# VHH binders against Probable 3-hydroxyacyl-CoA dehydrogenase, part 20

Target 1, 346 residues: Probable 3-hydroxyacyl-CoA dehydrogenase, of Deinococcus radiodurans (p83589)
Amino acid sequence: MKIKKAAVIGAGVMGAAIAAQLANAGIPVLLLDIVLPDKPDRNFLAKAGVERALKARPAAFMDNDRARLIEVGNLEDDLKKLKDVDWVLEAIIEKLDAKHDLWEKVEKVVKKTAIISSNSSGIPMHLQIEGRSEDFQRRFVGAHFFNPPRYLHLLEVIPTDKTDPQVVKDFSEFAEHTLGKGVVVANDVPGFVANRIGVYGIVRAMQHMEKYGLTPAEVDQLTGPALGRASSATFRTADLSGLDIISHVATDIGGVTPDDEDFTLTESFKNMVAGGILGDKSGSGFYKKTKDEKARPRFSTTCKPANTKTRARCACPPWTPRANLSPSATPCTPWKARKATSCAPP
Below, E stands for the ipSAE of ESMFold2; O stands for the ipSAE of OpenDDE; V2 stands for 0.75 times the mean of E and O plus 0.25 times the DockQ between their complexes.

## First folded at step 12 (VHH; framework vhh_vobarilizumab_d1)

Design i3 (from g3 with Y99W W101F; at its last look DockQ between E and O 0.01; V2 from the best seeds 0.00; counts 0 for: pae O 12.3 > 2, placed apart)
Fold by ESMFold2, look of step 12:
Structure i3 (fold): chain B 346 residues (1-346), chain A 121 residues (1-121)
Amino acid sequence: as target 1 above (346 residues)
Amino acid sequence: EVQLVESGGGLVQPGGSLRLSCAASGFTFSFYAMAWYRQAPGKGRELVAFITSGGSTNYADSVKGRFTISRDNAKNTLYLQMNSLRPEDTAVYYCAAPWKFDDETGYTDYWGQGTLVTVSS
């Protein structure tokens, strides 16, 4: 299956940025959004999306001329143009009723060979395809980009139990070879905890804990209730989520992006998981859960600080920018880049 | 300007029925999904039912089998037929249309003012 032209539905922050990244990859894009009744330009929202992407910091386009690959339109006048695209990606509001309404309309016009995708992070893919034909469901696969799409290498591919496995394979190959993405195939579960960028924060906290000789309790004290956040701080959140799930997500990301040190698990953490210390579900993790009146956190002795000085960058040349991953990460930003960064998606 | 005006609320005995209406204007009604939400005193707003532009429906479990959402695209009107009403159905009921865009808050819903439904002996 060859994706030569795509459509992005929804010209908000994510949709416009994804359209820009598709244009960077040389893919013609139809960018659609709703008609606003109070605007004489029926394509106002899609045009505004492109304009914001042209002015984005960090830059959404590798070169502004790439915006010429984006055709703007709206869902009332231009939906019929979906007959000509090979991939439809939805990035509209996170409301099931709106997505059902959209898919009902898309199914009536889309090319019978097209791949259909949602960028949703909060609504399970299987709920979105309820009421769609078997043929539509077979071609539907989640495709979750991370913000900003140009700079964050990860793309989650989320099949349903109805998705044709060949569609998953073909789409993943397109994403890897044409979009330059590190693809992870993820489960279709509510909240997508395995798909959330929160795993990055937990992995980075583990690395910093080992580098600076801090305990899980010390890190959580600095990042949780003492800073006005919820009671489930970084390592407490890991115990609630399951250390095996954290390990799986980080390993899958590392398997598709082996040079990305930001997802490298510490040896002590790997030993905890191998030893069956999996968090609350196993009775202990970074904290040991007891049967007392009120559970209290206890420090796990299985987590050992590393003595190795870790590079603070994603191994990019110093004259190229890096994705904005966290405030503590060192960007790959030279004082001036002559060309698009080698760490940026193609 | 998009406007949604609910009507048909009132006081009703348990087991009774009410029919809510929502008159819509300022947009192409037949293109959009429409929804009913409700908010009981001291609680958050919750989805009751939605209907797509093509007529497909979805209901909250608490009202399934008792409530029927429908629409008349020629009259730009959304309806909620509420049967076998219970005291826990007491709430302000809101008509909602998706996809209000605001540069600061992004995509949300267009909302009506609401109509009060009170189910009490």
Scores: ipSAE 0.403, ipTM 0.792, lowest interface PAE 3.4, mean pLDDT 77
Fold by OpenDDE, look of step 12:
Structure i3 (fold): chain B 346 residues (1-346), chain A 121 residues (1-121)
Amino acid sequence: as target 1 above (346 residues)
Amino acid sequence: EVQLVESGGGLVQPGGSLRLSCAASGFTFSFYAMAWYRQAPGKGRELVAFITSGGSTNYADSVKGRFTISRDNAKNTLYLQMNSLRPEDTAVYYCAAPWKFDDETGYTDYWGQGTLVTVSS
């Protein structure tokens, strides 16, 4: 099977970036999203996706001219165009009901030889295709990209027990030879492979951090380049990923793994999430990016007492040594579930 | 600006003792692990002792049982108690904040200017 044209449904950060990667490979792409009632342009979201991809840093396109290979549309007007594509990938909202609705629509129009994929990182593939025909299920395979799609080599391919092995083979070959990806075939279980390993690492690191009285920075020093890993190491990676996502994944995986595979989140971690401290997307996690006195970017630990004059509650992470806190400040143990507004100097 | 200033080096006889100090400023001292390194003439810089923010310690095999690293967070000071000194301990000793966040490389090292320790009869 040859994939000559593809469709990406969902023009968010990942969808648009994946569309760009397809374009980089010379594959024409139909990029679809929903119609927004309050926008005159029915293709507003798809267009916005392309624009975002064009401005992305690092660059989503090898050459911005490749954007010409992306046709924008919407799910109301252009769904019928799916009849002409060889591969359909969804990157919509991570809701099972939304996925079901989408696949019901796609199944009606997509040609019988097309491969169908989900980019979902959390929703099991077999759950997504419940209610679909055997034919649809046979040609359904998860395709989990990592952000940014252009630069991260790994692609998880996730078949279900209903997926045709030939589809897995054909798609994997396409991904490797055309998209330049390193394919890992993963079981359709929570976290698949990468997130299972990654989240386990974060969870265990958090436990050990507290046990040994270490700081996030110290842990990251130990678990980053020193181990041949990315500079984001453990907790910076957590911030980038989203602490709420990590929490959900840990909970989901922990629910189905053996007892000796411990995914127990620390209370401090739970309190951070409960307090809306979610990482980069909330402006603060384990770290906050700030500027030093010379306006150079720096990472610092999130620490700011709410009001030192009134002895208000501490807003510092639980790993903050008491010696670094105002004597009038409330101790930072346990971690208080609130958003921090500033970081302590490094 | 991060500053590390070592003191306490000097000439000592074999079997003698010295105590090195490192005054740290320009960063939240208690948040960071600290370390002592040394560089002997004609040799590379090597780790001598390491102490975490929480006070856990680690030592090079060559100094275990003889050297003790400690810290006073209230004074922003790192210490190295050196006992039973040997001629092979002769080196410039450096105080280090072994890492700092860097936007490009992730981490950078901070070093003092060093203090010379000479063990000779």
Scores: ipSAE 0.007, ipTM 0.234, lowest interface PAE 12.3, mean pLDDT 84
ESMFold2 (binder alone), look of step 12: mean pLDDT 81; pTM 0.806

Design t1 (from g3 with D103E E104T T105G G106K; at its last look DockQ between E and O 0.42; V2 from the best seeds 0.00; counts 0 for: pae E 5.5 > 2)
Fold by OpenDDE, look of step 12:
Structure t1 (fold): chain B 346 residues (1-346), chain A 121 residues (1-121)
Amino acid sequence: as target 1 above (346 residues)
Amino acid sequence: EVQLVESGGGLVQPGGSLRLSCAASGFTFSFYAMAWYRQAPGKGRELVAFITSGGSTNYADSVKGRFTISRDNAKNTLYLQMNSLRPEDTAVYYCAAPYKWDETGKYTDYWGQGTLVTVSS
């Protein structure tokens, strides 16, 4: 099977970036999203996705001219165009109702030879396609990209027990040879492979950090380039991913893994999440990105006041030096709670 | 503008029944999946049931066999029939509809104001 034309449904960060990667490979792409009721342009989201991809740093397009290979549309008006594509990938909201709703629509329109994929990182593939025909299920395979799609080599391919092995083979070959990806075939379980390993690492690192009285910076120093890993190491990676996401994934995986795979979140981690300390998306996690006097990027540690709405009492990271805290800072167990402050990481 | 207006909540005895309604406007109702959520005091918001545009339904385990989600596309209305109500069903029930972008580029649902259901002797 040859994939000559593709459709990406969902023009968010990942969807648009994946569309760009397809364009980079010279594959025409139909980029679809929903119609926003409050926008006069019915293709607003798809267009916005392309615009975001064009402005992305690092660049989503190898050449911005490649954006010409992306046709924008919406699901209400342009769903019928899916009849002409060889591969459909969804990157919509991570909700089961949305997935079911989408696949019901796609199944009615897509040609019989088309491969169908989900970019989901959280919802098991087999759950998404419940209620679909055997034919649809046979040609359904998860395709989990990592952000940014252009630069991260890994692509998880996730078949279900109903997926045709030939589909897995054909798609994997396409991904490797055309998209330049490194394919890992994963089981359709929570976290698949990468997130299972990654989140486990973060959870265990957090446990050990507390056990041995280490700081996030120290842990990252030990678990980054020193081990041949990315510079984001453990906790910077956590901040980039989102602590709430890690929390959800850990909970989901821990619920289905053997007992010897401990995914138990520490109370401190839970308190961070409960306190709205979620990483980069909240402006603060284990680290806070700041600028020095010369406007050079720097990372510092930060703490936030207790969240009165959630009753989170320990919202300040334990690694915040006492010297940088207000004398009136409120102590909390096991780590001391502090008023909002920032300091350089140790 | 998207609007969701829930109704039908109230006080009911254990074992009783209620029917919630959600009037939707401002979007193509028949094209999108709809869902009911609930939030009990001191707890997080949880999915109760959803129904696709095609009419397929799914339920939380805690309400299976007791609750029925349905929709009338001609009336742009979502329903939740709740039977055999229990004290643990006490919550504010919310109707959820099509997605919007947040400031971070993440999809989120539209929500109604909610309707309170209290199950008590």
Scores: ipSAE 0.607, ipTM 0.856, lowest interface PAE 0.8, mean pLDDT 87
Fold by ESMFold2, look of step 12:
Structure t1 (fold): chain B 346 residues (1-346), chain A 121 residues (1-121)
Amino acid sequence: as target 1 above (346 residues)
Amino acid sequence: EVQLVESGGGLVQPGGSLRLSCAASGFTFSFYAMAWYRQAPGKGRELVAFITSGGSTNYADSVKGRFTISRDNAKNTLYLQMNSLRPEDTAVYYCAAPYKWDETGKYTDYWGQGTLVTVSS
């Protein structure tokens, strides 16, 4: 569904920064937090959150005027306003008792069509929704942002076993189109480290593919249906997520853990991303789909390091070097380095 | 000022019972989840039980069936009924509310001073 107004519950570091990014995207935001009994302003926490976001370095708002899209309030006086939002995102304390208490309250007031999300990385999504109605559970999906949300492209979408697949699709489209996020669907397991481990698995698979001379299709046969996993496997999952997203996440992690070989991208993968081969969204990645087929690989390729002296060859294309290096049908001039097949302009 | 004041601790024989109380003031008690934690000598604090504002309860495995958390919203009081006490239940018991903001913009807990429970023969 179409998300035109959102609520963020919790005005701490993450909640305020997420509200700022929603405001940057032009989405009106209701930012709620608790009432502090020792403060005369009942909206003290939400206001303090906006003030911190206004002063943040690097800047949380693209322009300070964007803060006008954030309506502040509190959970005692303003909870009923959740009847008007299309998406509720929770970013409160990482304690199960607080989250259960919140969801009991939210369920009573939230619009029946709203998507419900937690930014939690430490508490599994399925534990949070225990005791909620089936309708609430179907609309609940984890949405884990990385700090600072304006600058880190990745958004993890974490369905439970009860989450309606249409909700996952609708929310992911909103996140991609409106928030400019790279969406990765992640398992409902505890901790930020579990989502780092998902990217780790993909990067390690690429490294081992190179070491043992395997194709993407061979690796996916080992990691997909044969192990009872979802129909997408390692490289199929990478194509669904977007290779530019995988590149950004691995690079971000490598920037904070530079000696960790587990997040070192292969040169062939870097060349694919630089060449605009970004997965399903670009028409090809490790695989290419035909127009009318889904979920089944029709092509595979070998991923090899780029030759730094050649200007016309890209390493690790989705197609074999002997067949259709480029899907373009246009002839072109020969390579400057060595004789090569010409291709025409589009 | 938020205050949480525990009472009801003491020395008890194994197999005995105690009822802990936590008098809460300075906030809208009925709208918030409340919890009991305990800290044995030389160990970290651990969750014993929590109760939501709506009355839903959750217990640590080590106390299920022996302890009962409850609340009286009219009296702003949280309770822990502890039955079939064991020496391993010896600890300082703390009343907690998870709704304290700190100056860094992070949530933390309001804590009481604690009440000592000693289970020994």
Scores: ipSAE 0.208, ipTM 0.672, lowest interface PAE 5.5, mean pLDDT 77
ESMFold2 (binder alone), look of step 12: mean pLDDT 88; pTM 0.891

Design t2 (from g3 with D103E E104S T105G G106T; at its last look DockQ between E and O 0.48; V2 from the best seeds 0.00; counts 0 for: pae E 3.5 > 2)
Fold by ESMFold2, look of step 12:
Structure t2 (fold): chain B 346 residues (1-346), chain A 121 residues (1-121)
Amino acid sequence: as target 1 above (346 residues)
Amino acid sequence: EVQLVESGGGLVQPGGSLRLSCAASGFTFSFYAMAWYRQAPGKGRELVAFITSGGSTNYADSVKGRFTISRDNAKNTLYLQMNSLRPEDTAVYYCAAPYKWDESGTYTDYWGQGTLVTVSS
């Protein structure tokens, strides 16, 4: 199947960023959101989404002229334009009532050959399609992007038991070949069941690190080589996966199982993610990358200044407030990962 | 600007019935899903039922078969018919309308002030 034109419904952070990545891939995109009663511009939300993507750090567009491939609109005046698209992706608020309302409207106008997808991570795909025709259900497949979509390689493709296997195959090939994504076909369960066990272990490790005063290096010594695992143990694996992804997954699982403290993020981790410390993709996470990417880290119980002569640097612990740290043990930031040689803040 | 006004709450014996209404104004009612939520004493707010713009309905398991959500798009009014009421249905019931964009960049619902339903012998 050939996807030549797409629609993204929902111009929040993810929807606008996904629209930008589709535009980077040369796909014309219709970006729609609701009409706000208090805004004279009926396309206010979709326009705001594009403007946010144009200012994004790291850059959402490879070239500013790519934004010309995004046509903005709204769900009252422009929904009828879905008759012209090959793929509709929903990235609206995570509320089942809103998604049901949307799908009921979309079903009435969308091209009969179009693939229909949700970017939802917290609402099972099979619940979203309740009440839709069998034809709609056959063409529906979850497509979960990770933030920021341009830079995160992973895309989860989530079929229901009603999804036509050919749609899964065709969409996965499009995502792989046109969008450059590493596709993983996942089960339709809350919170990425394929990743849930990994996120559980990482979140629990963070909680115990904070409770017992351990460093990431000390935890990795206990969970890596001594147990026969690869040299990328718990926190090194977290840095490879992306700390923003772990945060998002743990938060979504916590929304489904609210009293399960196994998925409660520590405040220090939340501060790392809020500060842009996202792992290897940002140049720093629990560990700071060295020039020799093949070197094995040397672990210590004490964080030392980045200008030591060791070939691997100990990660600066982010869980202590900066006011409580010695000036010689300052936090790392990833704002210039290409040239980062210190743990100093920006 | 957007306004939701609930009515029809009151005191009722177990097994009894009530009909709640929500008068909506300030937005294009017929384009949006509408929902009823409830908040029992000492508990969080929880979804009871929703109805799409086209009339499709969904219910929390605890009320399925006893409650019926409906809408009149010509009158901009949302309804909740509550039958076979139980003491655990005691709560303030809220009408919820389309999502509001706040300056922090989040979508939130518009809410009414609520109407109290008390189920007690």
Scores: ipSAE 0.366, ipTM 0.766, lowest interface PAE 3.5, mean pLDDT 77
Fold by OpenDDE, look of step 12:
Structure t2 (fold): chain B 346 residues (1-346), chain A 121 residues (1-121)
Amino acid sequence: as target 1 above (346 residues)
Amino acid sequence: EVQLVESGGGLVQPGGSLRLSCAASGFTFSFYAMAWYRQAPGKGRELVAFITSGGSTNYADSVKGRFTISRDNAKNTLYLQMNSLRPEDTAVYYCAAPYKWDESGTYTDYWGQGTLVTVSS
């Protein structure tokens, strides 16, 4: 099977970026999203997706001219156009009801030879396609990209027990040879492979950090380039991912893994999430992004001293030694959420 | 503007029944899946049931056989028939509509204000 034309449904961060990657590979793409009732342009979201991709840093397009290969549309008016595509990928909101609703619609219009994929990172593939025909299920395979799609080599391919092995083979070959991806075939379980390993690492690092009285910075020094890993190491990676997401994934995976595979979140981690400390998206997590004297980006540890009675509301983790806190750091006040002050990591 | 207005909550005895309604406006109701969530005191929000635009339904295990989700597209209304109510069903029940656009390029849900259901003897 040859994929000559594709459709991406969902023009959010990932959908648009994936569409761009397809365009980079010379594949014409139909980019679809929902109609916003408050926007006069019915293709507003798809257009916005393309615009975002054009402005992305790092660049989503190898050449911005490749955007010409993307046709924008919406699910209400252009769903029928799916009859002409060889591959459909969804990157919509991570909700099971939304997925079911979408697949009901897609199944009615997509041609019988088309491969169908989900970019979901959390919703099991087999749950998404419950209620679909056997034919639909046979040609359904998860395709989990990582952000940014252009630069991250890994693509998880996630078949279900109903997926035709030939579909897996054909799609994997396409992904490797056309999209330039490194394919890992994963089992359809929570976290698949990458998130399972990654979140496990974060969870265990957190446990050990507390056990040994280490700081996030120290742990990252040990678990980053020193081990041949990315500079974001453990906790910077966590901040980038979102602590709430990690919490959710850990809970989901831990619920189905063997007992010896411990995904138990520490109380400190839970308290961070409960306190709205979620990483980059909340302005702070384990680290806070700051600028140095020359306005260069720097990362500092949140260093408001913890109140022993109200540590759940403190910006500084309980394991942070006083000596590592800024002398000017404001102590946590009871029942008040305060912005974290930054201090240089040890 | 998308609006979701829940109603039908109240106090009921164990074993009793309630019917919740959600009046939806501001979007093409018939085109989207709808869902009921609930949040009990001190607990997180959890999915109760959802119904696709095509009428397919799904339920949390805790409410299967007792609750029925349905919709009337002509009235833009979502329903939740709750039978054999239990104290553990006590929660604020929320209607959820399709996702909305986030300026950052992500998606978030529309929620109603919720309706309180209290099951107590």
Scores: ipSAE 0.603, ipTM 0.864, lowest interface PAE 0.8, mean pLDDT 87
ESMFold2 (binder alone), look of step 12: mean pLDDT 82; pTM 0.837

Design t3 (at its last look DockQ between E and O 0.55; V2 from the best seeds 0.00; counts 0 for: pae E 3.7 > 2)
Fold by OpenDDE, look of step 12:
Structure t3 (fold): chain B 346 residues (1-346), chain A 120 residues (1-120)
Amino acid sequence: as target 1 above (346 residues)
Amino acid sequence: EVQLVESGGGLVQPGGSLRLSCAASGFTFSFYAMAWYRQAPGKGRELVAFITSGGSTNYADSVKGRFTISRDNAKNTLYLQMNSLRPEDTAVYYCAAPYKWEGDTYTDYWGQGTLVTVSS
């Protein structure tokens, strides 16, 4: 089977970027999203996706001219166009019911030879296709890209027990040879492979950090380039991912894994999340992102006085050693009881 | 403008029945899945029932066999038939439509809710 034309449904960050990657490979792409009632342009979201991809840093397109291979549309007017595509990938919201709704629509239109995929990072594939025909299920395979799709080599291919092995083979070959991806075939379980390993690492690192009285910075020094890993190491990676996301994934995976796979979040981690300390998206996680005099990104673990304008309950993470606190730092109420960590001056 | 207006709530005795309605406007109703949520006093909002644009349904375990979600696309109306009501069903019930605004962020549209009180 040859994929000559594809459709991406969902023009968010990932959907648009994946569409761009397809375009990079010379594959015409139909990019679809929903119609916004309050926008005159019925293709507003799809167009916005392309625009975002064009402006992305690092660049989503090898050449911005490749954007010509992307046809924008919407699910109300252009769903029928799915009859002409060889591969359909969804990258919509991570809600199971939303996926069900989408697949019910897609199943009615897509040609019988088309491969169907989800870019879901956490929702098991077999759950997404509940209620679909056997024919639909046999050609359904997860395709989990990592952000940015152009640069991250890994692609998880996630078959279900109903997926035709030939579909897995054909799609994997396409992904490797055409999209330039490194394919890992994953079991259809929470977290698949990458997130399972990654989140496990973060969880265990957190446990050990507390056990041995280490700081996030120290742990990252040990678990980054020193081990041949990315510079974001463990806790910077956590901040980038979002601590709430990690919490959710850990809970989901831990609920289905054997007892010897400990996904138990530390109380400190839970408190961070509960306190609205979520990482980069909240302005603070294990690290606080600042800029130096030259506007270069800097990361500090130093506790600063709480800004009353922020919704954060505490400006100091629970792991902040007293020695690293500013003399003017505001005490962090949730963690005051801990001997080793406080937002208050020693 | 998207508008969802719930109705049909009220006081009912345990074992009783109610039918909630949600009038939808401002979007192509037939293209969207719809849902009922509820929020009990002191508790978080929880999904009660979901119905796809095509009419497939899903229910919370707590209401399975007792509640029925349905829709009339011609009338742009969502329904929730609630039978065998229990005191624990007491909540404000909300009609919701999932919607995407920007990027990967989705926001649900909500009605103002309708109060259902189950009490002897």
Scores: ipSAE 0.029, ipTM 0.505, lowest interface PAE 2.6, mean pLDDT 85
Fold by ESMFold2, look of step 12:
Structure t3 (fold): chain B 346 residues (1-346), chain A 120 residues (1-120)
Amino acid sequence: as target 1 above (346 residues)
Amino acid sequence: EVQLVESGGGLVQPGGSLRLSCAASGFTFSFYAMAWYRQAPGKGRELVAFITSGGSTNYADSVKGRFTISRDNAKNTLYLQMNSLRPEDTAVYYCAAPYKWEGDTYTDYWGQGTLVTVSS
């Protein structure tokens, strides 16, 4: 199956940014949102979304001309245009009533061969499709992008028990080869498996930072350049994502897997979140943000090695992301996921 | 402007019934989901039930089987039939629509509320 035209429903921060990334990949996009009763322009929200994406930093479009691939519209006048798209992605507000209402409308107009997706991370996919036909349910698969979509390689693909496995395969191939995403197929539970893997790495890094007396900057130096990662490392990534979001996800995992101590938040981290230190959005996190200066770690004390008897380089750092890394002649080489599978490579 | 006006609250005995109404104006009522919330004294607002534009319903566990949400799209009116009322149902009941755009974020339109008191 080939996705030649897509629709994104919801022109907030995520929806507009996802539409921009689809346009970067050369996919024509219909971007829809609601009609505001106090605005004479019925397409006000979708237009505002494109304008926001054009001015976004970091840049949402690889060049401004890509925005010409985005057609704006609204859910009252333009819903019928969904008959022409091969993929519908929902990125509206995280409320079940709004999502049920949307899917009820979409089912009546969408092409019978289209793939249907939600970007939701908080509302299970199976709850969203309750009341939809079996045919709609077979074509429904979650597609969770990470903010900002252009720069975060990971995409979670979340089938339900009803999703046709061929749809999962076709969508995952599109996401990998056309959108350049590292796809992980996840279970339909709150916090999805890829969120658990990302949060696991951050939580384990916090625990090891406390155990060995390291600063966030020292941990990031070990997990970034030494492993060939981009300039965003573990704790800088945590600050970008939001420490309250990380706290929420780790707590949710602890509620469903209480024996997993790998998701136990440190007392220092709990105190940061309780004190309103939430990362870049609050002006401070593990690093302090200034507009013209390098971010400073919130833990500004240098650490000594655990002992002075022997110094050795750890061949396998405690936090190693296993998604989308190539095989290498390195101990603990992570398994690379191309498609949904539960087996690890040898 | 969008307006939601609740009515039908009052004092009832335990085991009694009330029907709440919400008159909606200023938006295309038939295109959007609607909800009832309630707020007991000293507590936060809690979802009671919602109904989609097409009539699909969802209920909080505490009211399931006792309350029925419905809508009349021709009259732009949302309803809540409340049966087998208990003292724990005492609250101000609010009509809501989750489509207000404010500060680059969706929020709810709210009515002023109607008081339901269940007591002997």
Scores: ipSAE 0.348, ipTM 0.767, lowest interface PAE 3.7, mean pLDDT 77
ESMFold2 (binder alone), look of step 12: mean pLDDT 82; pTM 0.829

